# Ledger of designs, part 40: VHH binders against F-box protein At1g48060

Target 1, 365 residues: F-box protein At1g48060, of Arabidopsis thaliana (Mouse-ear cress) (q9lnf6)
Amino acid sequence: MKPQEEEEKNENMARKRSKSSSSLSIPLDIATDIFLRLPAKSVVRFSCVAKHWSSITTAPYFTNSFETRPNLLFFFKEADRFFVVTVPKPNRRPNESVSHTSSQILDSYQTPYPKHSCFTIKTESVHGLICFQRGTKPIVWNPTMRKFKPLRKPDKSWESLTVFLGYDPLERTHKVVAMPCDKASDECRILTLGSADQESWRTVKTNYKHHPSRGNRKNNYGPCRCINGVLYYLAEIDRHRLIGKFAFLGHSNVKNSLPMWVLEGEKKGEWSTYNFLPLSHYDRRLEFHFKLIGITNDGELIYVPNTVFKTFEVIYIDPIRKTFSLVKYEGVADKGFRQRNGLGEDKPLRGIQYSPNHVETLLSL
Key: E = the ipSAE of ESMFold2; O = the ipSAE of OpenDDE; V2 = 0.75 times the mean of E and O plus 0.25 times the DockQ between their complexes.

## First folded at step 25 (VHH)

Design J5 (from R4 with A34M Q102L D104E S105P; framework vhh_gefurulimab; at its last look DockQ between E and O 0.01; V2 from the best seeds 0.00; counts 0 for: pae E 7.3 > 2, placed apart)
Fold by OpenDDE, look of step 25:
Structure J5 (fold): chain B 365 residues (1-365), chain A 121 residues (1-121)
Amino acid sequence: as target 1 above (365 residues)
Amino acid sequence: EVQLVESGGGLVKPGGSLRLSCAASGFTFDDHAMAWFRQAPGKEREFVSAISWSGYTWYADSVKGRFTISRDNAKNSLYLQMNSLRAEDTAVYYCAADEWGLDEPKYYDYWGQGTLVTVSS
C-alpha cells in the first residue's frame, strides 16, 4: 500500500479534526436573558462550564442587572468551618393576627475558616455584600460567590476601628467606610470596591468629631444602614449627644415600648420616631428567647432566637397591623442538619449572625 | 494549644484592691472577646466582666464602678482591676475567651485554671 495513501489519510484525519465544533453558541442576548432568570447558584455553575458563559456572567451589565428576592441570611462559625444558611421570608397572611408556619431553607453551605480565629460581623447586607472584621482588618464577603476579600488596615495607627459597608447608587459601587471607635475622630477612611486602587483608603473628614458606636453581641454589633447612598449609624458626640444626622435604625429595649427611628420621605435627614409594641406584648415568654435584629423591606420586625438548639424559629411582627408570625425553618439545627454537617447534638449553635433583606449578587471581589 | 493562665489572686482586706492578669496563647487574641468569671464556694460560676475585640466593655451589676477590665493585644493579656473589694467578691476568678463575648459561661470554649481571690478582714 503506497506511501501516498497514508499521507492522504493523515491529511483527511487532520482536516476532520479541524471541523470547528460549531459550538451551538446561544446568542449573547438570549443567553443573558436566560441567565438573568436562573438562580444564582445555577448561574455560577454555568460560568464554570464555559468561558463564554463566564464572560457574560462576570460582565458589569449582567452583574448589575442580576436581582434576587430579599431573604434572611444567617451564618455561624464552628471550629474551622463557616456555615451559611439562607431562608425565605414567608408571605404575609393578611387575615391572620397570629400565625404559625413552617418553611424550608433555600440554600446552605459550609466553607473553611481559620481555626482559633473569629470575626465581628456587620449584619447588614448591602446589595449582596457583607462586611465584617477580624480584629482591625476589614473583610468583604460575597455569600453567593463564597468569596472573601480581606482589606488592608485603614490606618496603621488605629487601635480600634469600626467599618461600614455602603453602596453608591450613582457610581454603582460598594464603598467600605472605616472610622476609629476608641476616640472621637473626624477622620474616615473610604475604600471603593472594584476600583483599580482597591487597596487604597481615601481620607475623608467629617464635620464633627464623633464616636461611632461599637455595638455588642446583644445589639448585633451596632448595625448601620445605607439608604440611597448615605450611611446612617449611631454615634456619640461629646459623650452626651446622639448625633441626629447619623440616625440609627435603632431599637431601644425599653421595657414597655419599642422605639423605632424611621426615615420619612425623600428628604435626607427627616426621621420620625415610632413607638411600637414590644415582643412581650404578644408573648411575655418570647422576650427572653428572641432578639430584634431589624426590619424587613416590607416593614416587619424580625426577631431571631438568642440560642439555637434543635429548632430554628423566626418571628415576624407587623407593628402597624399588629400581626404575629412564627416561622419554623426545617432543616436548620435539627438532627439531620447536625449529622450532615458533623455537628454535635447537644451543643447549641453559637454566634449566629443574621443579615435580613439579603439579596444575591454575582459581583466578583 | 490554647492556654489561659490567670495570676494576681491573693488575700486582701475589705476595701482593698487587686489586679488580676491573664496570659493568653494558642489563638488569635485580638479577634476574641475576653471575659472574667468568678465562682464562689457552693455557688455557680457567674459573669464578672467582658471586653470585646474592639475594646467595648461590660460588667455585672455587682461589680460595676469597682472593677475595670482591660486588655493588651500586644502582650496577649487580659486584666481586671478590682477596687473596693468586698467579702462577697471572694471567689476563684477565671479568664475565658469567646468569639462573641457572651454572658453565659456555657458558651465559652477556652478557660483558665483560675486564681483565688480572698477578701477577708
Scores: ipSAE 0.030, ipTM 0.468, lowest interface PAE 3.6, mean pLDDT 82
Fold by ESMFold2, look of step 25:
Structure J5 (fold): chain B 365 residues (1-365), chain A 121 residues (1-121)
Amino acid sequence: as target 1 above (365 residues)
Amino acid sequence: EVQLVESGGGLVKPGGSLRLSCAASGFTFDDHAMAWFRQAPGKEREFVSAISWSGYTWYADSVKGRFTISRDNAKNSLYLQMNSLRAEDTAVYYCAADEWGLDEPKYYDYWGQGTLVTVSS
């Protein structure tokens, strides 16, 4: 299913609804309340139908009040197409320690992508946006609105950089932070998204000359997170690494547990260590077919299959409450999905990337 | 330095056809998506068609079924076969290149100078 066919279908529906909606007389405050409870793609469709509804859904009050629960986003490349799927996180409080459920996907779409692009070099999802980079050019992605926004290079003289994405909850704006990787620097570049016109980079001095660390894995940013307007990232100052928030996922060489360090009290010497049981503790046969990819904001470990062939199942484990949930997601990887998207039935979907804790946002890029 | 040079525009009667060409240089052609946009006098530039680096195509609703985009990677050339032309197709047609191939002008950094197509009854 091509993007043009999806666009054509939506345009026809918008014209029909505009014709039908000429008699609508719902008070503004009630209409706003209704829209705040709809899924993001429904809000987008209603915004296309009428100017009045578009005024409501683009107003700062509405966009700042639009709420969705965090979801799991995953995406992959197949042939010359980039596929994006959003699945809901399961209910937080099951009545039993082990559950098996089925769920529908929330959304899926496909777009073209640049040849030889790498989507494994990305930020986390921060208030619904993800930032990639290609060379020294940052690219912001809004998966909900299905839009990419290439940004100007932070500095033409930089041969290499690392990009971080943050969110200021007081200003309700995203910040893109760029730092050079090729030399230690006490300067970084910051750009605020959502400016009325062309955004520009500004220079900010740091207290120390440093550069971001990517650890031993060149395809990923070092551990980083944005919490309440504070960006925590892994960096190096001389021979010393700076860690603000760090989740270390153990490898198979640990004692059958997955150590994780979290920052508590913001003091270096007062970190807490949590040792969690491996997947094999819950079901021995699953350890060879699933891998750990992250953790939800609620503290649940997320395991995904190594390959996705005819079914897509995700395991959520709360290591504190000792719960195990396996969710089979319908509408992806199955025969219907493959037929609609021109995918072969004889090949597994591979190269899948995941972004946990993704919320929907109506921010226009 | 990237160069995109359009050709093949001209005056055509309604219902007629034209074939536009775009010669590209200064970048790795087969790593990029290519697109056609058009701009009528007094209007904003609008999407016509795009083709990915591997040959996947997109069309605006207004031209679907009438226009065919194609590329020849050996010649670094992009083409647009326009059939069943209408007065509404009158515009300056622009060749564009970008890595993504999306359907909005803001995603394209490389543009040709345009070739005029006039459809008059």
Scores: ipSAE 0.014, ipTM 0.447, lowest interface PAE 7.3, mean pLDDT 69
ESMFold2 (binder alone), look of step 25: mean pLDDT 84; pTM 0.852

Design J6 (from R2 with S54T S56T; framework vhh_6qgx_2; at its last look DockQ between E and O 0.09; V2 from the best seeds 0.00; counts 0 for: pae E 15.3 > 2, placed apart)
Fold by ESMFold2, look of step 25:
Structure J6 (fold): chain B 365 residues (1-365), chain A 122 residues (1-122)
Amino acid sequence: as target 1 above (365 residues)
Amino acid sequence: QVQLVESGGGLVQAGGSLRLSCAASGFTFDDHAMAWFRRAPGKEREFVAAISWTGTYTWYTDSVKGRFTISRDHAKNTVSLQMNSLRPEDTAVYYCAADEWGQDEPKYYDYWGQGTRVTVSA
């Protein structure tokens, strides 16, 4: 029996019951609460099986109420497949300044990767989505739904661009922002995901012609960070390095409206950094084997190994509490994982990218 | 079948210039970072320069910064290395390499050329 036949039979049996009993029903809010308590993996599977379940899980109330703890994504490409591993951020025991723990991965999967594609620059995970670019074509990824969606080019005449991803908390929508990066420009393009016009780009002017920074794979940083509806990114104007600030507003359709936008340069020094304990404080050898990739929503610095061979360890440092946590994650990079996925045992995993602060989202691309 | 074919190697006097070229075929050039590595006799393979798949980011080993320039041409599927102010210590076999992620270490590169010899005489 195929799953589709069993599902259709179950729907038919439910209709027979409703004919025989007019008083029996399950309230929508109770069904919604049941789905909200399931793991995202289960919700995705049920949504794929039946349209009725998909209608519940795609409703705005459900998707806006569905939350999960922020996790670290660890992903890489091998041949024509894209491997994705989700690891949990550990809960810190109270009053521990240094800890060494082990944890299991939460999930791992592989998915088709667009043939002949390379995604060398990515955004951070923003409300569960990540955006890559291939040349001048942006590609949105929903790791929870295991889907890639290429978008139309923001402008056919642009030879090079930088892509940013943001989220408007007032509209509860994702925004993809593209700026040309081979010449200074005061124009950018914005696309709102999940709308009826989700493949149309709108033009927005900035206060300055500028040259936004392109992401750098060596640093494993995305080119930007979106915090509470404000996009921060590095830019240059006439050789001065500045911090760009692009606020997403619930008035994206307001005629002649412009986002709030501020550039501040390193020369003027308006931005400040916190004083952090360096990784060498705990062990000088760690400087040669680990790299900083980002910061958690709770303000913890995340260091990952330069090379992932047979073990996977991540270091979390709280710069305010001045605490250190090393977590060894089981079920990834080891012999079992490599055999299960057809990977070699005698070389490091290749092309590893990380995305901190990833939450699950059921948004359909 | 993937091929990377280097050209432009040869003998040059110290202080001179050479331009290496690498023609790529059999894979999607536009989605790969390109790099040059070199190996002197009796030494391990050393990173020289790399360029991102879009061409907008370049990086170099310290000993060649300011003297070498990497570039790419997406229309012709070629990557080039302009080598100026050459020194005897630049004498090596130079290899073109390609990888989606463009790391600084040879073990991460999927595709390699056969190499072209560069000799810098004193």
Scores: ipSAE 0.000, ipTM 0.145, lowest interface PAE 15.3, mean pLDDT 70
Fold by OpenDDE, look of step 25:
Structure J6 (fold): chain B 365 residues (1-365), chain A 122 residues (1-122)
Amino acid sequence: as target 1 above (365 residues)
Amino acid sequence: QVQLVESGGGLVQAGGSLRLSCAASGFTFDDHAMAWFRRAPGKEREFVAAISWTGTYTWYTDSVKGRFTISRDHAKNTVSLQMNSLRPEDTAVYYCAADEWGQDEPKYYDYWGQGTRVTVSA
């Protein structure tokens, strides 16, 4: 059998092996629909299995359509490890004024602590992202994707700054706002995430010189809220506490008017006052052991423990319905959790940061 | 009042050993990571070693790995730094610091000692 016939057979076998790219025969629309119904964790896994699936799950149309229920995210650092836990908010029990329930965690993982990261102050989750700060450099974190993105310093001359994470509902983009906090300033820097120019800070001037509050490590409530494309943040002018307002009005409206509202003084804006029973009403001990960290989207106050020992419990209070719910989350801080993660049995978990109303996003940083 | 008091510094020949100690008071010792920093003449303060609040995890700057060992005693509220195979470049004032997170940057530490001087001769 002539050597030429073997070469043709080998070329034909090589050509036949190249054609069997088993094109995953699932139509794009069907695949998209399936993935939109899956947990984020599953979607991420599938994206790792096939390039074609990854192309779907990373597409803007998919990432923008992917929605999850708001959950409570909390995290803490132990040495060079970053622990992240997601727990669900329990469903309301309308007929019970006081309830004690148990719940399982939704997700838990650990990741190496990023070498250039500081997780001290910023805990607000904005459309699935969280912004931290290391010194004068912001860091954006996607807990779902387990990715960190360090950003450049907003201004080389700034010695101290605070950063806020917002979402522009018109452009459907995350924006990081940076302001100096050591001096009264009317200067802001804005960086839009996901843009080709992700490395460029845009300069915006405010109407007033002010000192935005940076917050502190112990305060998990956070100094900023993003509501419908508007950032509300604590600031000071001449020792008066104010609420700063920064609106994302799309590219066209350069004039970000930052109306400042005085929190303390004669011009009381229309604040809704909610009268609710203190924690001490339910148990005198709770007031000393729990702290308020925020409010759920459905209007419940969230109280978390100051110190976590063998159990992790969260209190939800509805001030309108006057309901109290204590939820024990299994699989957190218990012996099994500690052993699996190399944590000491007799030591409390410390430095826990909380992000209420956290949603998952598949956004690539 | 929060106090961190370093001890154990001194003059040592290259290749020698020293053990630094830091006594902590005025804060919840068991809730804080403890760290050692150092400042050499003409240089900025730099991270040397840290130990987690549990004592389970330790980490070091690259230049001291394998030579230095950080430890803590919860009963005594002390943190120690065993320094072996000392080099002239280890000459510095060594500072004890406490932080809930055990960060690598000095600016994040709230509590500092006064420092103890270590001099390594050639």
Scores: ipSAE 0.000, ipTM 0.271, lowest interface PAE 11.6, mean pLDDT 80
ESMFold2 (binder alone), look of step 25: mean pLDDT 84; pTM 0.853

## First folded at step 26 (VHH; framework vhh_6qgx_2)

Design L1 (from R2 with A33Y; at its last look DockQ between E and O 0.03; V2 from the best seeds 0.00; counts 0 for: pae E 8.4 > 2, placed apart)
Fold by OpenDDE, look of step 26:
Structure L1 (fold): chain B 365 residues (1-365), chain A 122 residues (1-122)
Amino acid sequence: as target 1 above (365 residues)
Amino acid sequence: QVQLVESGGGLVQAGGSLRLSCAASGFTFDDHYMAWFRRAPGKEREFVAAISWSGSYTWYTDSVKGRFTISRDHAKNTVSLQMNSLRPEDTAVYYCAADEWGQDEPKYYDYWGQGTRVTVSA
C-alpha cells in the first residue's frame, strides 16, 4: 500500500473527524425556545460560546421576543467604580394589608466608571434602555449588555437640551428625542436606535413653539413618560403656560395628598387625577426616611430609602387596596456586600439612582 | 463657564469662628454634591466636609466633627462651611468642590474653586 494512500486516508479520517463533530445541532426553533426561557445573563454567556448561538441571540426575531419581568434597577458610584443592582418586585399578597418580607437580589455587577459620562439626568427605563444626559450629549445605556453608547449632539447650536427616550411598538425601535430647553422652539430632533442611520438626527416640527422642562435629580421619573409609543412630557409655552400630560406623580405641595395622573383611555387621551394617601398615613416615621420614586406597572407606589447604610429596604404601597409591603433586600449594602466589593463599613451608599419597571433587553447598541 | 468662588477666609484666633461661602455657577448646582477640602502648608489636600444634592445628608472628616457644619442654599447656589472652635491645625487654604456623586477623595471631583485662606493663630 503506497504511502500516499495512507496520507489520503489520514486526511480523509481527519476531515471525517472534523465533520463528525456532531454538533448536537439543536434545531433552531428548539434552541430559540430554550434561550427565550433563560435569564438574560445566561443567554449572553451562550452567545459567547458559539457563533451559531450568537447568530440566534443577536437576531432581531429573538431580541424582539425576549421578555423579562419588570424589576427595580438601581446604580451608584463609589470611587471610580460603577455598581449596578437589580432587585425583584415581590409578588402581591392579596390577603395581607401589611407585610414584611425579605428578598435576594437578582443580579449585581460593577464596572469602571465610564470616563466623561454624566449620570446627572436620566430617562426612565424604556424597554430595557436608559438614556443619560450631560450637557448636550446623550448616552444610551443597556444595563443587561453592560454597554454605553454616546450619541452625537443633535444640533451644534443648542446650548441646552432635554433628551427623551421612547419606544415605537409598531416599528419595535427605540427613539431618542431631543429638544432645546432654554428657548421655545417648534423643532425637535429624533434619532432612531438600531438603524443603519443611527448617526443622523431627523428634524421634526411641532405644532407649537415650546420648551420642555429640564430634568433634574430631584424629579422622579424625569420630565417624560413613554406610554404605548407616545411621549408625554412637561413643557412651557411662552414661559407662562405649562402644557403637558404627565403620567407621573406630581409633587404636591399638599402635605396630605399624593396626586396621580392616570391615562384612562389610550385612544381618547383622557387623563384622570387620583389623590392617594401619603406614606405618612401608614407610618409617620417612614416619611422622613423614604422617598417616592415612581409607580410599578401594577399600580404600586415605590418608596426607597433616602440613605442606605447597612440595609436596603423598599416600600410598595397599593393605593387602591391600601396595602403596605416592606421588602428587605439581602445582599445589598450589608457587611458581606461591602467586604466583597471593598467598600467601607461605616459610610452610606451615596447618590443611588433608581429605575423602576426595568426590563432586560439583549439589544446591541 | 463653571465657576466656584470661595469667600470668608481670614485670620482668626484659636477658639474663634469663621464662615466660608462658595458661590457656584456654570453648572446645575442642584445635581451636584458640594464639598470642602483643605490644604495645609506642606500637606496634601484633604477632605473636610460634604453635602448631598438635597442637603439631607452631610459627612465630615473626624477632626472637624462637632465643630464644622456644611450647608447649602439652593436658591443662591451657594455652599457654606461654618467653622467653630477653630484650632491652629485648621490653618489651611480651603477649597470648594463639586461632584455628581459625592466623594471623599479629591481626584474624583470635577470642579474646584481657587480657595480661601484660613489662618488660626495660637
Scores: ipSAE 0.223, ipTM 0.626, lowest interface PAE 2.3, mean pLDDT 83
Fold by ESMFold2, look of step 26:
Structure L1 (fold): chain B 365 residues (1-365), chain A 122 residues (1-122)
Amino acid sequence: as target 1 above (365 residues)
Amino acid sequence: QVQLVESGGGLVQAGGSLRLSCAASGFTFDDHYMAWFRRAPGKEREFVAAISWSGSYTWYTDSVKGRFTISRDHAKNTVSLQMNSLRPEDTAVYYCAADEWGQDEPKYYDYWGQGTRVTVSA
């Protein structure tokens, strides 16, 4: 009940603030490719139509690398090793509303990682790259090439930051965006990956002082989303929350619906809410064992187990068609996997992080 | 002032053994992966072996598995490479390297030694 009361208060605050924030705009002095305003119609269509999502993600400007169809990537640390597993998206039959299948993992590997690193503060996968951070030092990861690239600090005077990852489809380059998150600022730093010169951060001014929110770590929703070269993220202005979320908050709404905030239509800054059926609608027992971690490019909600012990199952829900798919993935968490990797048989895998919509890239870091 | 100093190279007959050592200073040894790379005449530097910052995980290029053993001593800040069953194709300058990330390409390593020459005669 407490989460429900907080959610209702936040929704009322957002609606009130949206009325008063009609002059708010995405800063004009940002780089043209990173903070472009996507019309609310495109966001709504993206959320409601799987084919429209697929059309955006399969366009030629997305295929300038060695890409495969999007997969679910998950990874975790054990001792001084970093384990990475890739699982395929399920083969959904159009005529079935409920499906229970099994599938093999696509790949798994181990790689070294730096001591004292934290992988819970990360971006979504964007054109095959993921960015996380170690303190105030951003780190880019290419899971396909199995390489990490630490970047120079955006500003040595910053005590904390939030990092975003974007992709410029015209330049065909990734952009790393850093903003301070301990105080409001009207400046951010942008770095273009893969340039032939020394990588350097450039300063971009925003129209308003703000600071980004990292989102709710408990639910592992993505803190932002990059759509056709535009980053959308949560932020605070003047101690009030103004920009809505693209993420679903399944655990905080037990009234048979999940709120989703979507930008709508015009420069007026109008907000819409959409409610989707919760996991408990499909099976009450599953609600306490699975958590929502994101959404596929096809518009499917992804639920992963809270604990991975001897089996690994993932639930995919299409909220528009109201379909349910549970996939048991073979080749991970079982005795064979644990023995091959020197993992204990009597303990759950711990600290698992997930990245949906991961595609391969051959970009050399 | 970071310093990696290799020792233990020399001339040895095929089938023989050598032990390379690398003394490290000027950085936090216990937080770094340690690695050995080698450069044969006319070739680029290639990965040989690495050991994790805890010492619990080691990995090797395929051509040296079962013959070479990497180890580290946290008290003395040294890393060693025991090379057994040496072959003429192991002839190279061997370099000690350190990096927080432990990746297997030279471009990712921050700290390098000057190298120690190993020559394996037929």
Scores: ipSAE 0.012, ipTM 0.430, lowest interface PAE 8.4, mean pLDDT 70
ESMFold2 (binder alone), look of step 26: mean pLDDT 83; pTM 0.843

